# Designs tried in a protein design chat: VH-VL binders against q17rb8r558to768. Part 32

Target 1, 211 residues: q17rb8r558to768
Amino acid sequence: TAELSHLTKNVPIFVCTMAYPTVPCPLHVFEPRYRLMIRRSIQTGTKQFGMCVSDTQNSFADYGCMLQIRNVHFLPDGRSVVDTVGGKRFRVLKRGMKDGYCTADIEYLEDVKVENEDEIKNLRELHDLVYSQACSWFQNLRDRFRSQILQHFGSMPEREENLQAAPNGPAWCWWLLAVLPVDPRYQLSVLSMKSLKERLTKIQHILTYFS
Key: E = the ipSAE of ESMFold2; O = the ipSAE of OpenDDE; V2 = 0.75 times the mean of E and O plus 0.25 times the DockQ between their complexes.

## First folded at step 15 (VH-VL; framework fv_romlusevimab)

Design p4 (at its last look DockQ between E and O 0.90; V2 from the best seeds 0.00; counts 0 for: pae E 2.7 > 2)
Fold by OpenDDE, look of step 15:
Structure p4 (fold): chain C 211 residues (1-211), chain A 119 residues (1-119), chain B 108 residues (1-108)
Amino acid sequence: as target 1 above (211 residues)
Amino acid sequence: QVQLVQSGSELKKPGASVKVSCKASGYTFTNYAMHWVRQAPGQGLEWMGWINTYTGEPTYAQGFTGRFVFSLDTSVSTASLQISSLKAEDTAVYYCARGPYDYGEFDYWGQGTTVTVSS
Amino acid sequence: SYVLTQPPSVSVAPGKTARITCGGNNIGDKSVHWYQQKPGQAPVLVIYYDSDRPSGIPERFSGSNSGNTATLTISGVEAGDEADYYCQVWDYSSYYVVFGGGTKLTVL
C-alpha cells in the first residue's frame, strides 16, 4: 500500500553495505537482531528496511537506500536469505534503536528537476556521453570480471527516453555505481546527490580514472 | 494446531535426577527454538535458556549451568530438560516454550511439569 | 543484568480499565511481550511487539511502549481476566530473555 511505502518514522536500518535504487541486494542474515528486524518488517506488512554503511562517528551513514523485500527464505537454523531490491534514497534525520538494530527517522530524496530547455539538452548530451563511456568501460573489462558483474547485478539497464521520469534518475547510473570498484565514500556522495548532472559528472570522473 | 506436551509430574529426593520432556507437534520442529522457563511456587517466571532445535546447541542462563542439560530427540520432535543432583530449591513448574530464533515472543507453551524435590 | 519492574498487584472493578506497567531502562528500545497466566495454567501470549495481538486475543487487550515504561491495557475488564501478567523482553546485550516480576490483577 501507498501508506506502507512511505515509512519515514522509526525505519529499521540494516547497517552493512551500500544499496542503490533499482539494484538487487541479496542478503544473508544470521544475527538475531536482524532476523528479528526482517521478520517484523514482514509481519507489519511494510516489507521494507533501510540500508546504510557503517560510520565511525554516527554508527551509520547519513544517507542510505530503502530495500524492498521481495522474498525471504528461512533456513532451518534460523538464518535467512533475503531477496531485496533498492527503492528510495533517504537522508537520516534522527537515529534510534530497537531490539539491538538501528532505526531512523528519514526523509526521502528525489532529484531536482531541470526545467530549462537548454539545460535539459545539455543534460541529455552529458548523459549520453557518460553512458557511452560506461559501456566502453564495461566492455573493456576482463571476461572474468564482466561475468561476475553480470551474475550478481545483471545487465546494465538501457537508456531512458525521459531522464527525469524517475525520482532517482536513470537506473543505469545506479547499476554502474554499484559495480564500479570505488571507495564507499565516493558511492555515498553520489547517492546523496539530488542533481543528475552532478551524479553524471562524478561518475564520468570515476570512469575517466579507470580508463 | 501447534502443541507442546510435557511429561508428567515428578517427585524426587535430593541428589536424584529428573528428565522433563516436551513433545512438539503441529509445526516443523527445527524451525523454532525451544526455551525453558522455571516457576517456583508462588514466584514469577524465570528464563533458564534455550536450545537450537536444528543444531542441538544449548544456551543456558546464568544460574542454570552445570546441573541443567538441554537435549533433543529430533526424530520425535522432543526437547528435554535434565536436572541432576536435585535440590529442594529446584522444586518448581518447568515450562517449555516455542520461540523464533530471533529471541522474539513465546507464542506456544507446554502445560508445565511440576518437579517436587523432597526428602 | 537488565531488570523489568512490575507492580505486584493491580485491582480493578468489572467493566473498568486495568493498566499494568512494566518498567525498564530504555524499555522503549525493546520489544515488549505480555503473557497472561491463570492459576494452575501455563502462560498465554496476549501482546507481542509492544502492541500486536495474537489471534484469539480480544481487542480489549492493548499494549504500548515508550521511554522507560511499557503498559498493558485491558479495557472492559471481566472476571475472567483475573490472572498474573508478565512482561518480557530480549536483552540484546546479554542475549538473555528477561521477565518482569509479574502483576496479579484482581477483579473486584
Scores: ipSAE 0.857, ipTM 0.924, lowest interface PAE 0.5, mean pLDDT 95
Fold by ESMFold2, look of step 15:
Structure p4 (fold): chain C 211 residues (1-211), chain A 119 residues (1-119), chain B 108 residues (1-108)
Amino acid sequence: as target 1 above (211 residues)
Amino acid sequence: QVQLVQSGSELKKPGASVKVSCKASGYTFTNYAMHWVRQAPGQGLEWMGWINTYTGEPTYAQGFTGRFVFSLDTSVSTASLQISSLKAEDTAVYYCARGPYDYGEFDYWGQGTTVTVSS
Amino acid sequence: SYVLTQPPSVSVAPGKTARITCGGNNIGDKSVHWYQQKPGQAPVLVIYYDSDRPSGIPERFSGSNSGNTATLTISGVEAGDEADYYCQVWDYSSYYVVFGGGTKLTVL
């Protein structure tokens, strides 16, 4: 699996929406350039491409998330229905073009692990506090909105025993960011963070705003 | 096995019409676009356009919007090219070729149909 | 509209390497497909997406594409490789297919 996930040069970039690690990202693809991009990824066996939001200065943002293709239906009417899930986060190093779609050389991101015992304790305390705030927010939603989230995104992932086991930190953080109606600037800021503490602090800020 | 079989060669006089057929087999006909490519004697390949085999909507290259008509009969997996008001300059080999809807490569070609227009 | 330029002919001795070029402004940003056409026959796809080889095409056929030039390379050339070779791209601004003018490969 590692050989397929080490794609870092001339990575195809879909410029559309925010994607997050572990979060499904279903796509309806109408544009011939992106239909071509998807077909090539399957033909070459890489079965993944980067997702970035647009940027007014640089065509697409400096940070994004790889999407791993789980299934694809190419339809004769020009549509493609693509089932993807978020994988590794990345930083854009160099921009390019191929067949009308963007490409990038990228550097993968993962969280910097905290080793100090006192810092780990503080991190656990912050995590548990923010997780409780997220649960309260979700439980206090009107039934209609909660049902919509459950239908499209599933349940909030369970609290993880080891907060730093996964390279991108706890999955519930990404799930929450995917369901919250926040500005792309906040979303990109959190996506780019390599510190779980900073991510939790930003999430806490966002939750306070919506409470 | 994917196969495109075209109708036989035609000898025509100027002003007549001709219909070249291309019967597809070995795949789901509506999953691929059908393209038409012309090759005049001693000349290179010239793309004429394509037809969406699902909707029946044609797209014609510049210079092929008048006397050239693409059509389908999906019940028999057949694409056709009709040329009306034939001119001597229409003398060529006409190929059908299948391609993806995303403008990719032409992986299978018909054997070609020679249309000769002479008085 | 986008233009592809090929040399009209290339001659190579048997067993040597033939290189057929396809020139275009920034062609490295496009996918290039190559077709072989023998006299009286339909074109056959030999390379697609710059460098991919369809099943049944020998490994001695290869392709590259960067900058303003795509190249079809045939190593260990055989008499049976004598043919016309066409490069092809899509012009995404016009949504038209563009073929090169073709290159006649002659073995000695």
Scores: ipSAE 0.444, ipTM 0.779, lowest interface PAE 2.7, mean pLDDT 90
ESMFold2 (binder alone), look of step 15: mean pLDDT 94; pTM 0.953

Design p5 (at its last look DockQ between E and O 0.82; V2 from the best seeds 0.00; counts 0 for: pae E 2.8 > 2)
Fold by ESMFold2, look of step 15:
Structure p5 (fold): chain C 211 residues (1-211), chain A 119 residues (1-119), chain B 108 residues (1-108)
Amino acid sequence: as target 1 above (211 residues)
Amino acid sequence: QVQLVQSGSELKKPGASVKVSCKASGYTFTNYAMHWVRQAPGQGLEWMGWINTYTGYPTYAQGFTGRFVFSLDTSVSTASLQISSLKAEDTAVYYCARGPYDYGEFDYWGQGTTVTVSS
Amino acid sequence: SYVLTQPPSVSVAPGKTARITCGGNNIGDKSVHWYQQKPGQAPVLVIYYDSDRPSGIPERFSGSNSGNTATLTISGVEAGDEADYYCQVWDYSSDYVVFGGGTKLTVL
């Protein structure tokens, strides 16, 4: 439990952008504090750090997403090119500082599964409806914006047979939230949700706004 | 094997100039910053500043912005400290030390160069 | 300017434990590095990032950092540990390096 307690205590936090499970998050790092944070994560073998958006009252938001380092290129001039992908979502329990960057004690979030057959049926119906709405929105984008999304984020992930198999729910939901031009408060609200039904409902409301 | 080898000790008169060199080996010179640290007789360590070995841009600590110049010759992996208009107060051991481009530690130091300034 | 405060000297009997302190405002929020300097020699890194030990440094050297105080601990002190010890941090507001004033460890 010492290793697990360390992964949830004094976790290094990159305060920059919203990150989501399964979504690539490429980073270009100039600041010495974040270069140090990344170098130390590699040296200690953890190869992870948290990503949170800024918050004027508390320095950074109450929710975030862990980033797993896939590849790091340290440049001679002090820059770093870091290839990451989103992992587990978390809630911030306690805030701290180390070496000029933020830290946090965190707890991880997972979706609560539903087992009632009627609720599973309704969830599948809602999922398929919202997925179709997302596809329609993406297909109706201006060519420039659609091409930009494909270049930076790739294609929308395919539907999953078991909507509740992954602890964070379907990957396409997170992809969509990463590409949608929405208010950060809506993005944080969805990141924090442990109900797939609530997440799909919120996504549907966001898509309706852009229709 | 990382090594920093500094030039030999110098005896100078007030008003003269001195150039202390620090030759690096065993690593890619431009991947680490070079720092300069002074230690006057019987005194502690005093950070003088650093130079970015890739861009050549120096940063000087307060009090070292006038007569002190950091320079590089990257073709021979060498950093240099030049001190002009030498004063008796400049009598000290001068160290080079490498550090990362982040807020890291000084893991390798040169052996030191003693500069003595006397009439 | 950020200031680090070290006691000028510490005396310890052979085989006992030496504790060298480094005081600074909220120093627990910084990584502390420690250097040993024997007479006529360059400094040598003995602890970095508060508590990590470089290769070749005996396990009896350890470090801690919390609140306003970082501590270098040398257990089983030997005559060969007699040296000056410096703590060092970065001041992240100025991007300057700060050294403590040094502590002379005497083994009696």
Scores: ipSAE 0.493, ipTM 0.809, lowest interface PAE 2.8, mean pLDDT 91
Fold by OpenDDE, look of step 15:
Structure p5 (fold): chain C 211 residues (1-211), chain A 119 residues (1-119), chain B 108 residues (1-108)
Amino acid sequence: as target 1 above (211 residues)
Amino acid sequence: QVQLVQSGSELKKPGASVKVSCKASGYTFTNYAMHWVRQAPGQGLEWMGWINTYTGYPTYAQGFTGRFVFSLDTSVSTASLQISSLKAEDTAVYYCARGPYDYGEFDYWGQGTTVTVSS
Amino acid sequence: SYVLTQPPSVSVAPGKTARITCGGNNIGDKSVHWYQQKPGQAPVLVIYYDSDRPSGIPERFSGSNSGNTATLTISGVEAGDEADYYCQVWDYSSDYVVFGGGTKLTVL
């Protein structure tokens, strides 16, 4: 369909919480506007919509993450339980409105690749260090919190052999970002970064703070 | 196949009451809202409101409060419109129409029920 | 209250293209649905969400919506297309469903 070809134009935006690449994001939808949005996304075949946090100045944040609809359960009263997972990150170029929900023209974000061998080596070292710190942090959590995280977000993803294989970098970074108890504004800053090094550095700072 | 079958034509005197029924079939009754639309002779379509077929909660448009009552009998997948204290101005064809709970399109309509109010 | 404005009537010769407009403030920000109503019959959905066709509706029927005007286009008009056509939206501000005044399409 024509709408399938315009994945960057008039993208429906769910304004709610932070979403991240590869991270599951279950939703309970009860507002008519968003019910409509979800139904339309399915009907058109895109099965995608953007997720952004609210912004006091611009209605919703300048950055977000696409959500892929995996399954929708329609409740008898019209509410929906939507199983989604994070896809591509995006930057908002233009804001719009449709049937009461926000839309946006967007551009997708991808990490900038590091080509220098020395830089790659350094990046790997940093990655491994931060990953270890993350593991340590998670293991030191109280059992109750650890269990809750595992139930909602699943296990921490394993390390990748190639850190630059995915446009969004390692999945464990996003998982960690989702589970860390930090301000959404801080999370948003990390989401917007196109440098894995920068993301890792910020994540490391957060981990250090909570250690 | 989806069908909405309404009750037959009604002739009433002013001050009387009428109840129009809309029986749904071919789908799960509670999965869709039921809307009511009025059409006076020679006039356009006028939205009256809707009823949540699961909760039974009715919502009335402006101008259709008080004398107009939406109700359900879920056991027989039937929505009903009751008009009390009928007036000549209530003379119209009344339609039930199925729609999603998100205020989307009305994909199926009843055949309409003519209500004539005359002295 | 939100208002939809349609021309009262449109005339077209057989085989020609009919265009029925539906005007509304920022109607492009709303999904427009169109209904066909023949004399003595209930309305039939012919276009939904601006441009989508229900099953069974000929490809001759198309829709567009932008700015302040939505348009129902009927190409290759046939005698059987003579009917009243209504546009409809959901006004999310008032939470009301709103119909246009209807347009009588006459096939000459």
Scores: ipSAE 0.846, ipTM 0.922, lowest interface PAE 0.6, mean pLDDT 95
ESMFold2 (binder alone), look of step 15: mean pLDDT 94; pTM 0.955

## First folded at step 16 (VH-VL; framework fv_romlusevimab)

Design q1 (at its last look DockQ between E and O 0.80; V2 from the best seeds 0.00; counts 0 for: pae E 2.2 > 2)
Fold by ESMFold2, look of step 16:
Structure q1 (fold): chain C 211 residues (1-211), chain A 119 residues (1-119), chain B 108 residues (1-108)
Amino acid sequence: as target 1 above (211 residues)
Amino acid sequence: QVQLVQSGSELKKPGASVKVSCKASGYTFTNYAMHWVRQAPGQGLEWMGWINTYTGEPTYAQGFTGRFVFSLDTSVSTASLQISSLKAEDTAVYYCARGPYDYGEFDYWGQGTTVTVSS
Amino acid sequence: SYVLTQPPSVSVAPGKTARITCGGNNIGDKSVHWYQQKPGQAPVLVIYYDDDRPSGIPERFSGSNSGNTATLTISGVEAGDEADYYCQVWDYSSDYVVFGGGTKLTVL
């Protein structure tokens, strides 16, 4: 059967790495359970699955990101090469199992928009400052490191005219978090944030730490 | 058109050996695992194990780790089952079946090869 | 060693509905595949992943799987449905395939 609505029940969960909205997440998959999970997502037409990092207490973290499958190559040596990109963020509500892989009931997250004129002005000022700091950091990397980032993640996304148009906020924020060597605790905290101001403030602190 | 064509029936004496072949066509042979399933007269289906058609590594179910050997000839897209030191209890129909390299279903089966071990 | 339990036989009148069960501990957490085998023939896949139907299999074949029981349902049974039916899962702890013992469907 095909899902005709927004996927939120018994969502297949790949427990592996951190994924972020809009960011490519290429995967090499060896385990039969995940190979099955991916093949089924294509067959049912959903073409997506959740990605969560592992958690020592709960098997996997309470927050994750949906991955949209762009391309799959099933190899005869037991590998699957899967080209994905991050979509919606989610919170885990209930955990389950199917065919040896994790499943979850989830709720999707999106940013809360600010409406106050002073808050919008302050948000724009903070955004522009942190964006400039990120650009300076990227430009000042040694050439080898900059080339590696460009090869694997592409260019830093351009500043968006409407900061609050996208449900997850500006794409450059997620790109930056994906390329920075950030502690997993900070990664999860930012993934779970529904405030663009808080996200920008956290990013600014990270950039200052590495400067 | 996917097909698995097995070798013809065999009548053997106890102590002999037999080799059952399964020739695949209509797909890339190494993209799918090959499974072997036994069915004794009047009995159900019994999984014997499988072979990775890319690496050649076999996996045998419990009870099939001795006289039973899975092998490949990838140049002719053929999987084979060899049974040595045949016993009367080896009398059965032997099927090859194709499966994915995951916990999936067997979507295509060979026609079966009857091996009869006369007493 | 995971075990699947099927009734040895089921009888049904033509045009009625046949239900063939496959019992297993927490079988609802596994995907169940079903095969039809007519006398002298190889098995053919009729249901996979609990309730999906391969192309060429009539809509009157359906499946369900919940808790400790999976069920193959054949509505509008015809004489040509008379066959043995096997359920199959993977045991993920051993990576072994498990078949049920089979159910003979007799059409009166």
Scores: ipSAE 0.542, ipTM 0.799, lowest interface PAE 2.2, mean pLDDT 91
Fold by OpenDDE, look of step 16:
Structure q1 (fold): chain C 211 residues (1-211), chain A 119 residues (1-119), chain B 108 residues (1-108)
Amino acid sequence: as target 1 above (211 residues)
Amino acid sequence: QVQLVQSGSELKKPGASVKVSCKASGYTFTNYAMHWVRQAPGQGLEWMGWINTYTGEPTYAQGFTGRFVFSLDTSVSTASLQISSLKAEDTAVYYCARGPYDYGEFDYWGQGTTVTVSS
Amino acid sequence: SYVLTQPPSVSVAPGKTARITCGGNNIGDKSVHWYQQKPGQAPVLVIYYDDDRPSGIPERFSGSNSGNTATLTISGVEAGDEADYYCQVWDYSSDYVVFGGGTKLTVL
């Protein structure tokens, strides 16, 4: 339901890896606390929970991504295979705990739109340039790595005509961020950015480093 | 409909053994854990532990190790509790209860089995 | 070990509201389940996960949980509600299931 899709209080948090908007995130859940979390998410009808990386200081990072449950398969031995996809990004406002798993009050993040025509033009140019660089990087990967990426994450999304149509910007940026072999701190910094220009700039920097 | 049907009342002497059975029906037996709960006369509910109905692995609460053994016969969807070297303090009603593998709520209970230990 | 504390007894007149408390350290961080047990019968789940109600349980039954206290509320109490009520949690730290001591609800 629409009202449940805007959950911002006491959001269950799965502390594991980075998740990104539009990017599939399959999970194999074996811990009782997270099995409970998933089951509860389904029962309440939200079918969502937050994903955050671990943080040594705060238990989990200040930023994360909501995961939408598309399908859950409960195995006879108690394990669960969960098919999820990235949704909205969020900032953590308050941390809590429930039945051993973390919870959070959150604020959703959305990109700030650029309205100036010249800035839009520049943004488009930057976008196209970085996209080309990304394609080149991916094509130059060893076959083994390329195949692994494709198997796990699928193909890189195509360029979008309207870069500002989605609140999280182009999907290919998140796909790329997910597949780049960078430290989670870098990925997290990009996830937290509300400027597409800034994200593209950061991504370009990373691509340059790996070129 | 989900049902847990336990074996009948038992009267035993101290030092003897007893085996209480709990037969499940109306659902896939291995999809849920089976818990055991004890209730002494006039007392509250006491959790004894649980058994993984898929793997057969038992987990015992503190105070219920040694003389207490959880077992399964999956061919007939039955969980069993065996108590050896019975003592007078083992006199109680014993319940099996279905629960998820995530330590959630017990949504279905057996009718209980009264075990009386008397000389 | 984690301990749940319930009052031994609660009395209520028919038609009134009964409140049964379950105290525990930071119990608000745990999911509380409630069971009704009538004399000579097995327990019956009446509330799970703090405030969810199983199918077949009247709307008169509700639950809340915050801080150090969970509460089972029974509105419009009927004679048939006379029973023992137990709260239950899972203690993640010990991996133990813990029951409260039980509360006898008497309908006057």
Scores: ipSAE 0.829, ipTM 0.916, lowest interface PAE 0.6, mean pLDDT 95
ESMFold2 (binder alone), look of step 16: mean pLDDT 94; pTM 0.957

Design q2 (at its last look DockQ between E and O 0.87; V2 from the best seeds 0.78)
Fold by ESMFold2, look of step 16:
Structure q2 (fold): chain C 211 residues (1-211), chain A 119 residues (1-119), chain B 108 residues (1-108)
Amino acid sequence: as target 1 above (211 residues)
Amino acid sequence: QVQLVQSGSELKKPGASVKVSCKASGYTFTNYAMHWVRQAPGQGLEWMGWINTYTGEPTYAQGFTGRFVFSLDTSVSTASLQISSLKAEDTAVYYCARGPYDYGEFDYWGQGTTVTVSS
Amino acid sequence: SYVLTQPPSVSVAPGKTARITCGGNNIGDKSVHWYQQKPGQAPVLVIYYDSDRPSGIPERFSGSNSGNTATLTISGVEAGDEADYYCQVWDYSDDYVVFGGGTKLTVL
């Protein structure tokens, strides 16, 4: 019997910031509860936990992103530096608690593939337009801001030949959402989308608003 | 291999002081907290608090904030418990125990040091 | 202040299964660690995080935790299992350690 490749029950949740698929999310961990959560994920071999932003109504948001642990460095002062990258998106089904940190039963989200020939053509056209707008926005940033983004997030991912190959859609979309100064509520709306067309349309609105 | 070796038993009179030492080996001393646990004769385990082996900052459980002092000598990987103004009620076995800097388990314990206070 | 409740004693015939309980309000929301202490000896960790077993602890030791009760289960008990058993949690609200009162296991 092979162990499951991912988990959906009693998933540990770090309540802190917005995370996105494929985007690095470095963490500095001070609190005993989160140090325990991370140490346990390594010891059990799962090497992942969910990331959600806080929510005034439900303690944490209904949607989040799994973080995959790439490396952990324990500092002499008792802090930990945790190198993670975003993986699968999820919807929260049920909330719980363990050792002072939140847990959740979750279901993973994947984009719904578009198969209609005309809709695929329209999707490609929208994608190319919004990608171009994103490139222009990034190139028109003041040099210090562009340099900060490059240093912290790296360059914008290359456009992908098959827009629908990845379950979460093109990586550049998530990179862009990570660097744009947008309210968490709007970011959560985009994170929850299963339609690449809707995501691209929302990104386009954001870019137009900030242009 | 990980080992915690405590100092030998002590027989004391009320009002005296005692210092129990706990020497660690087989691991990086400052990577784990050191806890102190008391066990009075015929009684259960009682957590006294812990010391951060990197910063030297102690934390004492309720009831142990006065006459009990945790200290370190990191140059020899040693934690110490000093009890001043000894009372008969301090008669117990005192254990050091290693734990992580989180809500984890005590995976290694010293052999215990018996402190007997009688007049 | 958080309280853990254990029965003072449990008696089990050799080869049978011993079950030692540790009661606490919503203890299922905490990780439970179990220690074995033989007379004149220091405690030894036998179960941690509810159900994990340290190296060197036989598979006949197991643990569970849900609701208000955590349980240490020892199957096929042997005379060498006679000891006091303590459960332990962290009270993560106030960052302090709580031990149960201990359970004396007798193998008759």
Scores: ipSAE 0.685, ipTM 0.857, lowest interface PAE 1.4, mean pLDDT 91
Fold by OpenDDE, look of step 16:
Structure q2 (fold): chain C 211 residues (1-211), chain A 119 residues (1-119), chain B 108 residues (1-108)
Amino acid sequence: as target 1 above (211 residues)
Amino acid sequence: QVQLVQSGSELKKPGASVKVSCKASGYTFTNYAMHWVRQAPGQGLEWMGWINTYTGEPTYAQGFTGRFVFSLDTSVSTASLQISSLKAEDTAVYYCARGPYDYGEFDYWGQGTTVTVSS
Amino acid sequence: SYVLTQPPSVSVAPGKTARITCGGNNIGDKSVHWYQQKPGQAPVLVIYYDSDRPSGIPERFSGSNSGNTATLTISGVEAGDEADYYCQVWDYSDDYVVFGGGTKLTVL
């Protein structure tokens, strides 16, 4: 969105879990500092903040994803239920702090487009293969886990005709990354990649491991 | 319109107790925390603490524990401050102030209640 | 304990600009709120979150915050602006609300 494109300085950072483009990320906010952060985000009109996982060395990871606030419900006891969805990925350039929550100057990430026709063809083939593998993996999950995933993340997005139409690539890749039971470090590595081919390759490797 | 209306001035002897009330109107009482601020004569503002208007849980600032008690009567949207064993140094104007639960700004204040402790 | 430092008094001629400072260690990392208090009255919020202005507060009032100093600026000062001004922050480390000592603004 246009609002997201202009927010690159002193971006509020929610330090919690991984977030991904297009993936819903519901939050239950109970800490005063984050309640304040959310309230200010709404008041300023930006209605977005960054999500990063915790990092022992740097407080939070060098990469994250913007979350767009779709709805906020303020509870009488001061808690908030926040409906958010993943937007742009970013790299952290500078870290700061405001009222106890972290801030960052950021740089947005976008995929590098492949222009060679042969490479595009190969990318499509890889994409289709990994998608099939993902479907197979998901179908072979125990019913309990499958149901939990569907309840929390929804259904896996469909294949896209144009793999390079979106700056973050196909949505199903991020959905899959969100649901895969892998270490956040692996997820973070994929999030930081600007090559769809590299992401697909990494995802395929993970799928193979769990097959 | 949002209003906080406090009880009237009080004159007390040392050792006595006083209860200051703050009645809220014009908004949902439990959606905001209620803070208490003290101002001694000719002095600045001093934060005393706050009470969660939903749970009733009080939090007291340093120096305001023991003799100071925050309470609620939610049925009438009223917060109260009780001071026991009053001392001369308790002479001040006491304010209730509305604030969000995130320790943000105090956007509405009561008119203040003067408590004078004199022999 | 976190401490906010304000000058005890500031004097300004009508029509001129008044600047009231609030000093604190890394206060730029905190949101600063400002209150106006006229004699015999309760404080009134005039600036919140460093620079935001509540409804009903004139545009003459503005705020900034960076480094170790927050500033309340009142342009085109009027006689009615004569009051005490207090800065306030939330110290998230100790979970305390902290007020500055207050600044008396005199309009000459």
Scores: ipSAE 0.804, ipTM 0.908, lowest interface PAE 0.6, mean pLDDT 94
ESMFold2 (binder alone), look of step 16: mean pLDDT 95; pTM 0.960

